# VHH binders against B box and SPRY domain-containing protein (Bspry): the designs that were tried, part 14

Target 1, 197 residues: B box and SPRY domain-containing protein (Bspry), of Mus musculus (Mouse) (q80yw5r259to455)
Amino acid sequence: SPLLTQLWAASVLGSLSGVEEVLIDERTVSPLLHLSEDRRTLTFIAKKSKVCSDEPERFDHWPNALAATAFQTGLHAWIVNVKHSCAYKVGVASDQLPRKGSGNDCRLGHNAFSWVFSRYDQEFCFSHNGYHEPLPLLRCPAQLGMLLDLQAGELVFYEPASGTVLHIHRASFPQVLFPVFAVADQLISIVRGPLAT
Key: E = the ipSAE of ESMFold2; O = the ipSAE of OpenDDE; V2 = 0.75 times the mean of E and O plus 0.25 times the DockQ between their complexes.

## First folded at step 8 (VHH; framework vhh_lunsekimig_d3)

Design v1 (from s39 with W104R; at its last look DockQ between E and O 0.54; V2 from the best seeds 0.00; counts 0 for: pae E 7.8 > 2, unsure alone 62.8 < 65)
Fold by OpenDDE, look of step 8:
Structure v1 (fold): chain B 197 residues (1-197), chain A 123 residues (1-123)
Amino acid sequence: as target 1 above (197 residues)
Amino acid sequence: EVQLVESGGGVVQPGGSLRLSCAASGFTFSSYAMHWYRQAAGIERELIASIYSGGSTNYVDSVKGRFTISRDNSENTMYLQMNSLRAEDTGLYYCASRDIYEGRTTEYDFDYWGQGTLVTVSS
């Protein structure tokens, strides 16, 4: 029921007294991306940067990046400002996600190790393991919120401004997940959450 | 063979306007996102504007409100209307096409580029 979904989202959001700070792990950032100094903004730079170090953790082909924070238990929430991009993916990935290569094994949503909300132009979908579920959104979200409940095995995408749930994915998630990001047009930024008090 | 041909560049004073064109051939133009890049002297090439097949447009912040990207699929041509030009807009402007997240495993290998058109903004 859509109503139940909305109520659930409201309940979950209302129970969130603090949002864990999510920062990008600079070691994982693709050479196609620029990471801001504050580690919150990823900018697509179209061509691979030559200044990036070749680290094992670094994506080398797709414009991907992982957060530095790992989620292992509990309820987690973060928000990404996506209004400046027409091509992005946001969601979660396991630490098993390969970093090197141009294949689908490293492409977000095309492998078993990533679960992402994807925008390309006017098309939105949820992608996991090569399955792409279209999301018939009425409008482009300016911000995208993620709620991850590892105990319940639920990943929720919602629009923070309206509280509208955009998609819910239920699955048995691996023990360790990271927020994951991709952008291929302009930039996306992680919204700073309130400090947990 | 994919061909992209830019035109419309020139010398203009600050505050002036130019309209760039990119004529495309060798592929189904209407099915692809098209992009404008520019490269200033000593600076890396940057993506400044994009227009997708579905009509979405996007801009780098520095050109927002001043530049407008558009396309005419019937003519296989993309345009960049540049108003309120500034000295920092000086550079070689490139037309490009690529599939971003469009099902190809090597989307970033399919960048098609023109030869560029020079835009010089100087008093």
Scores: ipSAE 0.745, ipTM 0.873, lowest interface PAE 0.6, mean pLDDT 90
Fold by ESMFold2, look of step 8:
Structure v1 (fold): chain B 197 residues (1-197), chain A 123 residues (1-123)
Amino acid sequence: as target 1 above (197 residues)
Amino acid sequence: EVQLVESGGGVVQPGGSLRLSCAASGFTFSSYAMHWYRQAAGIERELIASIYSGGSTNYVDSVKGRFTISRDNSENTMYLQMNSLRAEDTGLYYCASRDIYEGRTTEYDFDYWGQGTLVTVSS
């Protein structure tokens, strides 16, 4: 129910000590992105980088990256600083998400393997399998929190500063999910947990 | 033929101002996001400001409150007003035009650059 979901989100937000350490898997990072040394910041770059080793797991067309952390069961939370970007996607993806090619199969939110909160310009959406649900946010969030309950099949997007729940998606998720990211403007950064006030 | 031509660079004292222009031709200017990048000697080119076709602007923290990006679609021109200039702002400033739909770069591969205009902040 809406009430139970609100109480669940409020409980996790009040704790904040449960925020997980999430790091980007450098093997997955698109050549359109630069990954910081601490594996937390993805920066969209002007020209495709040259890569001496083209890993099988690397996205080669869309500006995507996956975290190294896989979620198989239970409840998980992580936060992304998005204040510098007007074009990004953040959420979760199945390990079955294809890595190569220019089609929708690798484009986050346009396939059955990815579930993302997205921003483009002043437009916010939740997207999965080509369905795009507009989110009428009153202001641009500086940080986005994600809460994933794999047993309940719920993915929650919230604003850490205010505790406001921005969107809740219910689904029967696949067995293995990774945090997933795309950046097409400036940068986004995974927030080191726990969140300091 | 797509062309982007920067102008307005020069030598200025710290605390001074400059206004950069980017004249665009060969494409429907109003449909594309426009960006300013800068490159100092010995470092990677960095994005500093963006203006999207829908009117959103974005800036890196180091220039917020000092630089203002704008566009005039009737003149096919983008501007960067640079106030309170510092020595760290010295560099070659490029304008760029990239795709305007969901930030998609790779599928459309629309990626055009000017040749740059030099800004030197020195006493």
Scores: ipSAE 0.013, ipTM 0.311, lowest interface PAE 7.8, mean pLDDT 81
ESMFold2 (binder alone), look of step 8: mean pLDDT 78; pTM 0.767

## First folded at step 10 (VHH)

Design w1 (framework vhh_lunsekimig_d3; at its last look DockQ between E and O 0.72; V2 from the best seeds 0.00; counts 0 for: pae E 3.7 > 2, grease 28.2 > 24.2)
Fold by OpenDDE, look of step 10:
Structure w1 (fold): chain B 197 residues (1-197), chain A 122 residues (1-122)
Amino acid sequence: as target 1 above (197 residues)
Amino acid sequence: EVQLVESGGGVVQPGGSLRLSCAASGFTFSSYAMHWYRQAAGIERELIASIYSGGSTNYVDSVKGRFTISRDNSENTMYLQMNSLRAEDTGLYYCASRIKSGYDWTYDFDYWGQGTLVTVSS
């Protein structure tokens, strides 16, 4: 029942103190992406930038980026504004995710090290380890919320505005996970979490 | 067989206009996003405009406000209206589509036309 799903989402989210502040690790940002100064917005530039430094952490082919924050325990929630992009992937990845190369080992959702919600045009799916589960969404979400419960081994994708759960993935996640992003159309932005005072 | 055929290129003075066309066949045109790329001499091919099946559009900053991408699904044709052309707009313009099997996608696996040359020079 959609109502039950919404109620569940509301109850789970209600227990959260708030959305976490997630920032992009600049060192990981693909040369196909521009990172905003505030480290929250990734813009697809469709051309490899020559100004990018060569760090071992940097993705060099796919338009990927990792968050700077690692999750190891507990419940984590973050939101990404995706209203401007028709081609993106968002989710989590382990620190085992390879960074260099054009193979599937670095392609989000095509390896054992990434779990992502994917949009391209009107198609939505959840992708992990080369398996792509279609998500029959009724509408395109303007924002996408992620809820990661490492204790329960659950990754939830939901629409913040409605509280609608879009997908739940259950797995034995590795010890360390990072929010991960890919964008191949316009931009996506991490919604600002509460200010640390 | 997927086929994309560009047309409309030519020589134009700075500030001028051109309208490119891309005729598509071999797939359900209306169901897929279409893209315009361009490649200047000695420069990597770049995505400059996209139009998705739902009608959404995007542009690279350098062409925003000057170029307009559109599509006519009844004619299986995509267009690029280019106004206020600049010398830096010179290049081979390609029509592309990401026709995929299944639910996954990639940013760089496109079907390509042969391209149409746009030359902006005084």
Scores: ipSAE 0.428, ipTM 0.761, lowest interface PAE 1.3, mean pLDDT 89
Fold by ESMFold2, look of step 10:
Structure w1 (fold): chain B 197 residues (1-197), chain A 122 residues (1-122)
Amino acid sequence: as target 1 above (197 residues)
Amino acid sequence: EVQLVESGGGVVQPGGSLRLSCAASGFTFSSYAMHWYRQAAGIERELIASIYSGGSTNYVDSVKGRFTISRDNSENTMYLQMNSLRAEDTGLYYCASRIKSGYDWTYDFDYWGQGTLVTVSS
């Protein structure tokens, strides 16, 4: 079953030139982040902005943001340009992820509501529910691809340039998941097309 | 016994230059990111530059192009070269790092230096 999933993922990765349109939901963006006009680039600004509205969906402590589109069934893929940042998290979060406070229940990877690939400096890990699995990458990826198969219960992190699978997490996911992001250094950008020529 | 010691502050005229140093001991310096912060009177301490163990650097807009962060791993020392100094650059400059194990970042650093004072005045 895992082998069949791997073969399917490889086939999908070879076919994913038309990767799903993922845009940041501006209502969720932390005051520590600036969101670009095209809603694809999150830039860390290191202090809270007073220009952000005080919305119930906005993260107010951690530098997090969610995408606007939820995933409920099927297979989904998106790519993030992470070339410029030495401190970020990318992955998926449940609609139940709390927005407010400095606790671990809003901190990506430290709760049951979020599953993230994270970087700090030269260290990479996958984190969920307070468990951190070190990922001994041979080199820092410039782009990070995510593939979510909700039927099979798999979340795959891969490097688009080489097709290399960096990590696979298998779980029974909650039915509603959003792409989730955090930035604590420079910026990250959602890639409009996975293989530009 | 982690220690961070800043030096190189002083009084400089506008347009002048200073080079700050942060001497580190008690940890494997080359393995950790290092940062400079600045605190002006009555203002919160603010990040101004970072250098990561792989050599990547970043700067806040107000110092970009004027300040250069660097490190010498053989001497366990981080530097901040400050050129074209302005009155607004006056303040106490701190170096900082997170030394503890973990693969997750925070906004707070576990270790701070004592600070070195930079005064830009005529």
Scores: ipSAE 0.195, ipTM 0.580, lowest interface PAE 3.7, mean pLDDT 83
ESMFold2 (binder alone), look of step 10: mean pLDDT 83; pTM 0.819

Design w2 (from s39 with S97R Y101S E102S W104Y T105D T106W E107T; framework vhh_lunsekimig_d3; at its last look DockQ between E and O 0.25; V2 from the best seeds 0.00; counts 0 for: pae E 2.6 > 2, grease 26.7 > 24.2)
Fold by ESMFold2, look of step 10:
Structure w2 (fold): chain B 197 residues (1-197), chain A 123 residues (1-123)
Amino acid sequence: as target 1 above (197 residues)
Amino acid sequence: EVQLVESGGGVVQPGGSLRLSCAASGFTFSSYAMHWYRQAAGIERELIASIYSGGSTNYVDSVKGRFTISRDNSENTMYLQMNSLRAEDTGLYYCARRDISSGYDWTYDFDYWGQGTLVTVSS
């Protein structure tokens, strides 16, 4: 299935129509983050913001945020500009991901509710359920593409500029998944999808 | 054994300057991101500056423009140049390094800390 997965990655890269419009759900944004007005850029502010409303959906300890869009079936793709950050996580989380507390249940990649590609400094990793697979990337990607095929049970991380597949994770995913993000250095930005108005 | 030793703290008047040092040993210093934190009495420890192995730096807004983080990999030492000091800058200043053997994670989960150096800004 590697060849067919490469064709799906190349199809997403060669056709921007496969890249969805993903926006951050402001209600979920950690007080350690600032969300831009267009709801695409998360900036790490390193100190809890007094302006954030304390909502049930808001992460209160880890610098996490969720997208508003839920994925339940089918094929989905989105791209994040990660050029400026040396510390981030991007991937998917189930709606069961807890929002409150300092425990591993809210810490992306350290629980059964989240699946993330992460960077810290020059180290890259895929993490799920406390299992961490180092990814020996030759260079730091400027953009990180994600392709989720819920029917096939595949989550693919790729570099949009080259079409290079960085990692593939195969699993039976839960019924509802959201794009999920964490930032602990500078900023990351969701790239506009081609169907954006 | 990872060791981090801060120095350079002291008493200074508002508007003054101090330069903090963090001497590191027990690891390949040039390969690790390094961070400065501060802690005022009764307040949780706050990240104030980071420097990554590739040279990228980050600062909390309250110190941006006044503090400069730097490193000398040949001396295994990180520095914090603190200018235009204010009373709110008073506290214990810690250098920190993440334990990468615990996972590829950051913020609120650092495993290696120095003992701190006290900075007091008062008239």
Scores: ipSAE 0.383, ipTM 0.702, lowest interface PAE 2.6, mean pLDDT 84
Fold by OpenDDE, look of step 10:
Structure w2 (fold): chain B 197 residues (1-197), chain A 123 residues (1-123)
Amino acid sequence: as target 1 above (197 residues)
Amino acid sequence: EVQLVESGGGVVQPGGSLRLSCAASGFTFSSYAMHWYRQAAGIERELIASIYSGGSTNYVDSVKGRFTISRDNSENTMYLQMNSLRAEDTGLYYCARRDISSGYDWTYDFDYWGQGTLVTVSS
């Protein structure tokens, strides 16, 4: 029931002490992206920058980036401001996600190692392992909230302003997950929150 | 063959206006997102405006409120209305097309580019 889902979300969100501060791992940032000084904003460059060093952790083809901190246990919540982008992916990825190459193995939502909410233009979907579930959203969210319950094996995408749950994915997640991002239009920005405890 | 041809560039004073056009051919124009880039001397090329096939538009912050991107699918033409031009808007403006994308399998690369049209904003 949609109502039950909303009530559940409200109760869960109400029990949260706060939104976690998530920062981008600069070592993972694709050469197609610029990372802000505060490590919260990813800007699509459109052409690969040659300024970036070539770390093994760095995505070299897709416009991806990982958060610096991994989630291993518990309940985690973070918010991304996506109002300035018409093409982005946000969600989680395991540490098994390959970094190098142009194949689907590195493409968010097209492999077994990533679970992402995706926008392109007016199209929204949830993507995992090459399966794309359309999300018939009534409007474009300005912000996207993610709630990850590793114990329950549940990933929730919601709109923070309204508390509306946009999608719930249940799975047996691996032990180590990172917030993951992709942007191919302007920028997305992680909302500042309290430091994770 | 995909072809993009920009026009409308020129010299204008600060505060002035220009309207750029991009004539597209060789593909189903209406099916693609189209973009405007610009490159100032000594600076990396930047994406400044996009218009998607579904009608969504987006802009870089520096041009928001001043530039308007639009398209006429019947004419296979994209436009960039530039108002309140500033010196920092000076550069070569490129029309670009991205590969066909959808919400299920969207891509970012393999842009096609025009030759560009020069915009000079100076007193």
Scores: ipSAE 0.788, ipTM 0.896, lowest interface PAE 0.6, mean pLDDT 91
ESMFold2 (binder alone), look of step 10: mean pLDDT 79; pTM 0.790

Design w3 (from s39 with I100L Y101K E102S W104Y T105D T106W E107T; framework vhh_lunsekimig_d3; at its last look DockQ between E and O 0.76; V2 from the best seeds 0.00; counts 0 for: pae E 3.3 > 2, unsure alone 63.1 < 65, grease 25.7 > 24.2)
Fold by ESMFold2, look of step 10:
Structure w3 (fold): chain B 197 residues (1-197), chain A 123 residues (1-123)
Amino acid sequence: as target 1 above (197 residues)
Amino acid sequence: EVQLVESGGGVVQPGGSLRLSCAASGFTFSSYAMHWYRQAAGIERELIASIYSGGSTNYVDSVKGRFTISRDNSENTMYLQMNSLRAEDTGLYYCASRDLKSGYDWTYDFDYWGQGTLVTVSS
């Protein structure tokens, strides 16, 4: 229900302690991306780098990356600064998401293993399993917050600055989920959690 | 055959202006995002500006407020207006088209590049 998820979103926004430390897993980063030293910023590169090609966890075609920490139970929240990019996807993926190949099985939102909020140009969409739901946003968000409640089966996308809920997806999620990212324009950055020192 | 042809490069003093053009042919120009890249000697090409078919524009920080990207789909031409030029703007400027709109989503597709036009900022 929208009312229940609004209560969860308001709780996360009011506590700040619910915003988790999320770092990108270097082993997963596509050769089309540069990962910053603090493991929070993904930058799209026009030329594939000569990063270690034998890493089994590395995406080798799509400009994807995963976070290092998996979520298995409970309530989780993280924020991504997206103001610099006109082409990105952010959301969650199961551990079954394939890493190799040019097909839809590794293309975020086009398979059963990934659930993403996406932007291209002035258009926004939520995508899962090849189903694309247009999101008629009035303004481009500068930051995008994610709230995942694994027990309730809810994934919420919200604007941290206003507390506005942008989209809610309800499902029975797989047992293990990772934050997932794709960038095809400029860069996106994970916002540092408030409890980090 | 896809062709991208840059023009408008030249020598200019610091603080000056130039306008680059990229004439495109051999594909449906209006369906593609268009990009400007810059390459200084001995350095990798860097993306500096992008323009999408729906009108979104994006710039790297080093050129924001000084450069303006635009397109004319009726002329199959992309432009880069460069103002307040600095010595570090010297390099080869390439136009490129490498992605396209796919419904409400995007795909990473073929690489088309121009031959480049030289911009030199010096006294």
Scores: ipSAE 0.258, ipTM 0.640, lowest interface PAE 3.3, mean pLDDT 83
Fold by OpenDDE, look of step 10:
Structure w3 (fold): chain B 197 residues (1-197), chain A 123 residues (1-123)
Amino acid sequence: as target 1 above (197 residues)
Amino acid sequence: EVQLVESGGGVVQPGGSLRLSCAASGFTFSSYAMHWYRQAAGIERELIASIYSGGSTNYVDSVKGRFTISRDNSENTMYLQMNSLRAEDTGLYYCASRDLKSGYDWTYDFDYWGQGTLVTVSS
């Protein structure tokens, strides 16, 4: 796999070259989340914030958020620091993902519009369309890397520090995907990447 | 009926220690993640410590290295050992159980709350 070879090369060289700068779309941020000023850190809050504006793009129940930038073509890579959370989901979602409601249609990994790596306590899984594949990880990753190849239809989750591939999902992805996030314990942070030119 | 009862709060000087307890009943304690929240006057509640059924623990940065969360499933009790207390730690401390399903279908539908125990750190 070209992705695997690139990942291996990247891990061996210890470089973050090719890692994209991903920022959170503040309009999508659930009232259960606080977004940092730099738009990279999502912090779970105890109660729904009353100061959140009511945009149609905003998740209103689940602690979800979408990235501001859509992926439509090519190879994309981003990294999330997840060492401070024992309950999170990270991955990709299509723009068809509903935003309003408490149902599974808005719940990451429980609908056809999201593909996520999930941690809860010591349990890890890949979730899509209500199917949950257990991932028998030996240790909790401090960082989680995502590689998305839209042409190849491949989504890879890996541990940047070791270069270990944690999961590979192959599918016919929709044309437009967004990095998606959920956190229900403390915080997760997108690792800063070089600015796209 | 779910019930959470906090205890152990009080007045302590900066640098002092307290140990909070939360006695739980009405649900399968060992299967639930338990949490400590605190609320200072005029400030929104914040999640400060969590302990999951599988033993994972997590803390807000401001209490890391100072606070330790633990649980005794045989007693249905969660604890918070607070050391090196600071003035900013002053607040009402709540025990909470998030209605989370663990594993593949984990959710957080509802939080069960205690009435809180007051911690005052002052000279």
Scores: ipSAE 0.857, ipTM 0.935, lowest interface PAE 0.5, mean pLDDT 92
ESMFold2 (binder alone), look of step 10: mean pLDDT 79; pTM 0.778

Design w4 (framework vhh_lunsekimig_d3; at its last look DockQ between E and O 0.53; V2 from the best seeds 0.00; counts 0 for: pae E 2.2 > 2, grease 26.8 > 24.2)
Fold by ESMFold2, look of step 10:
Structure w4 (fold): chain B 197 residues (1-197), chain A 122 residues (1-122)
Amino acid sequence: as target 1 above (197 residues)
Amino acid sequence: EVQLVESGGGVVQPGGSLRLSCAASGFTFSSYAMHWYRQAAGIERELIASIYSGGSTNYVDSVKGRFTISRDNSENTMYLQMNSLRAEDTGLYYCARRISSGYDWTYDFDYWGQGTLVTVSS
């Protein structure tokens, strides 16, 4: 990617007033995950819990969850602490992302409804619609920032501490997007926004 | 035929140490992420440590700094060195193989050992 584009993206990130308040929607949380009381931490429990699975919004196979906040217009930013997990996906998903089943329609990055930054071991990629772009990162990020510019149709993954842009994806996004998460090793946590109570 | 066989469990006093082994056979061991789970009475299994083929390791907070996962690919064996043992570490310890897919991962585990019992008491 062009260096000047990366520098301009970092400049835009530096002008943001802060991250938004993002909380996990408990109704969506897979039985493979435990959600913390403050609705910010997803922990992989590796065996399906006995949570009531008749909730229509709950993912029932893949270890996914959605945030409660939907984005439809404008510029949005949120940060996920990922330092404790060697296997996760974070990004955005359409409200049309199916919740039920073991197929690729619910597997983040393997369908047209989800756009994710993915880690496994020391390997990183960006995935959408079954296309996987390897990202040769110099180091494992401790925090992963997301910037969604719905006006420009851009999704940016960056490292908050350095301002380094890790990946930029340009797309015609659907009208309604949610932050989306999957974790299959330890835990990830949404970093508290500046207006959090 | 894939097999995972744990050994090295036993009875130890608080503060003591044990080293668990997981002998693997029937597959290309070096290509798979391997994990330790434990199960205390009345509790569901919990993932406590992971070691990936690319060298990453990870631990649940309750064992971090006390337990060390390692592997010897030439011996097809994974280890768990457990130091500073506590009563809460008592349980049945399992090794498990993750279905590997690299950065395009799946969460699932397809083979489990029979477990080895660790009892921290006295």
Scores: ipSAE 0.422, ipTM 0.736, lowest interface PAE 2.2, mean pLDDT 85
Fold by OpenDDE, look of step 10:
Structure w4 (fold): chain B 197 residues (1-197), chain A 122 residues (1-122)
Amino acid sequence: as target 1 above (197 residues)
Amino acid sequence: EVQLVESGGGVVQPGGSLRLSCAASGFTFSSYAMHWYRQAAGIERELIASIYSGGSTNYVDSVKGRFTISRDNSENTMYLQMNSLRAEDTGLYYCARRISSGYDWTYDFDYWGQGTLVTVSS
C-alpha cells in the first residue's frame, strides 16, 4: 500500500535528526567525471580527463565515485538530486569494491560489493551482484533519498518530496560502507546536509 | 542489424547553422535513447547531446542554447539543429545508440554511424 509505505517512511525519517553531510572523495572520482569545488556535484564529461592524478583509490574506467565518509554503525541518511540526469546509479559500496578495470568487478550493481538504485532512460532498477530488480516507478524522481540502517541491515530508497519508499533491500552488509555514485548523463548533486558545529 | 547513418554535414561560416540527421534501422527506434557525439581532430570523441525515449533532452554546456536535439519516431530519425556555430564546433559528428537498453547502461558500448563532417571556418 502506498499509504503504508509513506507512513513508514515518515515514521522512520521523523526520527532522523536530519540529512547527513556527504562529500565526494576526490581521490576516487573517475576521469569521466568532474567534481565540483564543494565536492557535491558530479558531472559526466563523456571523455577521460587528462588532469586526473593516478591514485590507487581512483576509478579508472566506469564513471564512479565514492563518498569520503564511511559508515560503520548506526542509521545514515543522505539525498541526491538527480533531476538533471537520465543515467545514474546511487547507493552504497563496500571498501572491497575494486577501483581499477573495465570488468564487472568495478561496475556498480554487477558485483557483491555494491548496492545501487539505477536509472537509465525510463528504466529503473535495484542492482546488486549482477541481479537487476525492476522498479515500476510511476514517475522519475527528482531526488533520491537513501536510508541505511546498518543495525537492521536495511537500505531504503525513497522519494524525499513524497516520502514514498521506492525500494527496500535487506542484507547483511559489510562492516564498512560508502555512499557510491555513478553518472553517465549530465550531473547529480548531493543535497547539502546540516553544517557540523 | 543495427544501422545508423548520419547526414547534413558541410562547411559553414561562424554564426551559421546546420541541421544533422541520423537515420536509424534494425531496432525499435522509439524504445532507445539516442545520442550525438563529435570528434575534433586530435581530440577524444565527446558526447554533446542526448534524447531519451521519454523525450527528455540533455546537452553539454558548450552547445547548450545553440544546439537542439530532436527525434521523429515515425521516421526513425534523430536530428541535431546547430545554430550559432563556432570554429570549435568543427569535427566529425556521430550518431550513437547504446548497445543495450534496459536496466543497465554503459557508454563503452555504442552503435555508431560513419559520421558526418561539420566544418566551421571563415
Scores: ipSAE 0.551, ipTM 0.807, lowest interface PAE 1.1, mean pLDDT 90
ESMFold2 (binder alone), look of step 10: mean pLDDT 80; pTM 0.793

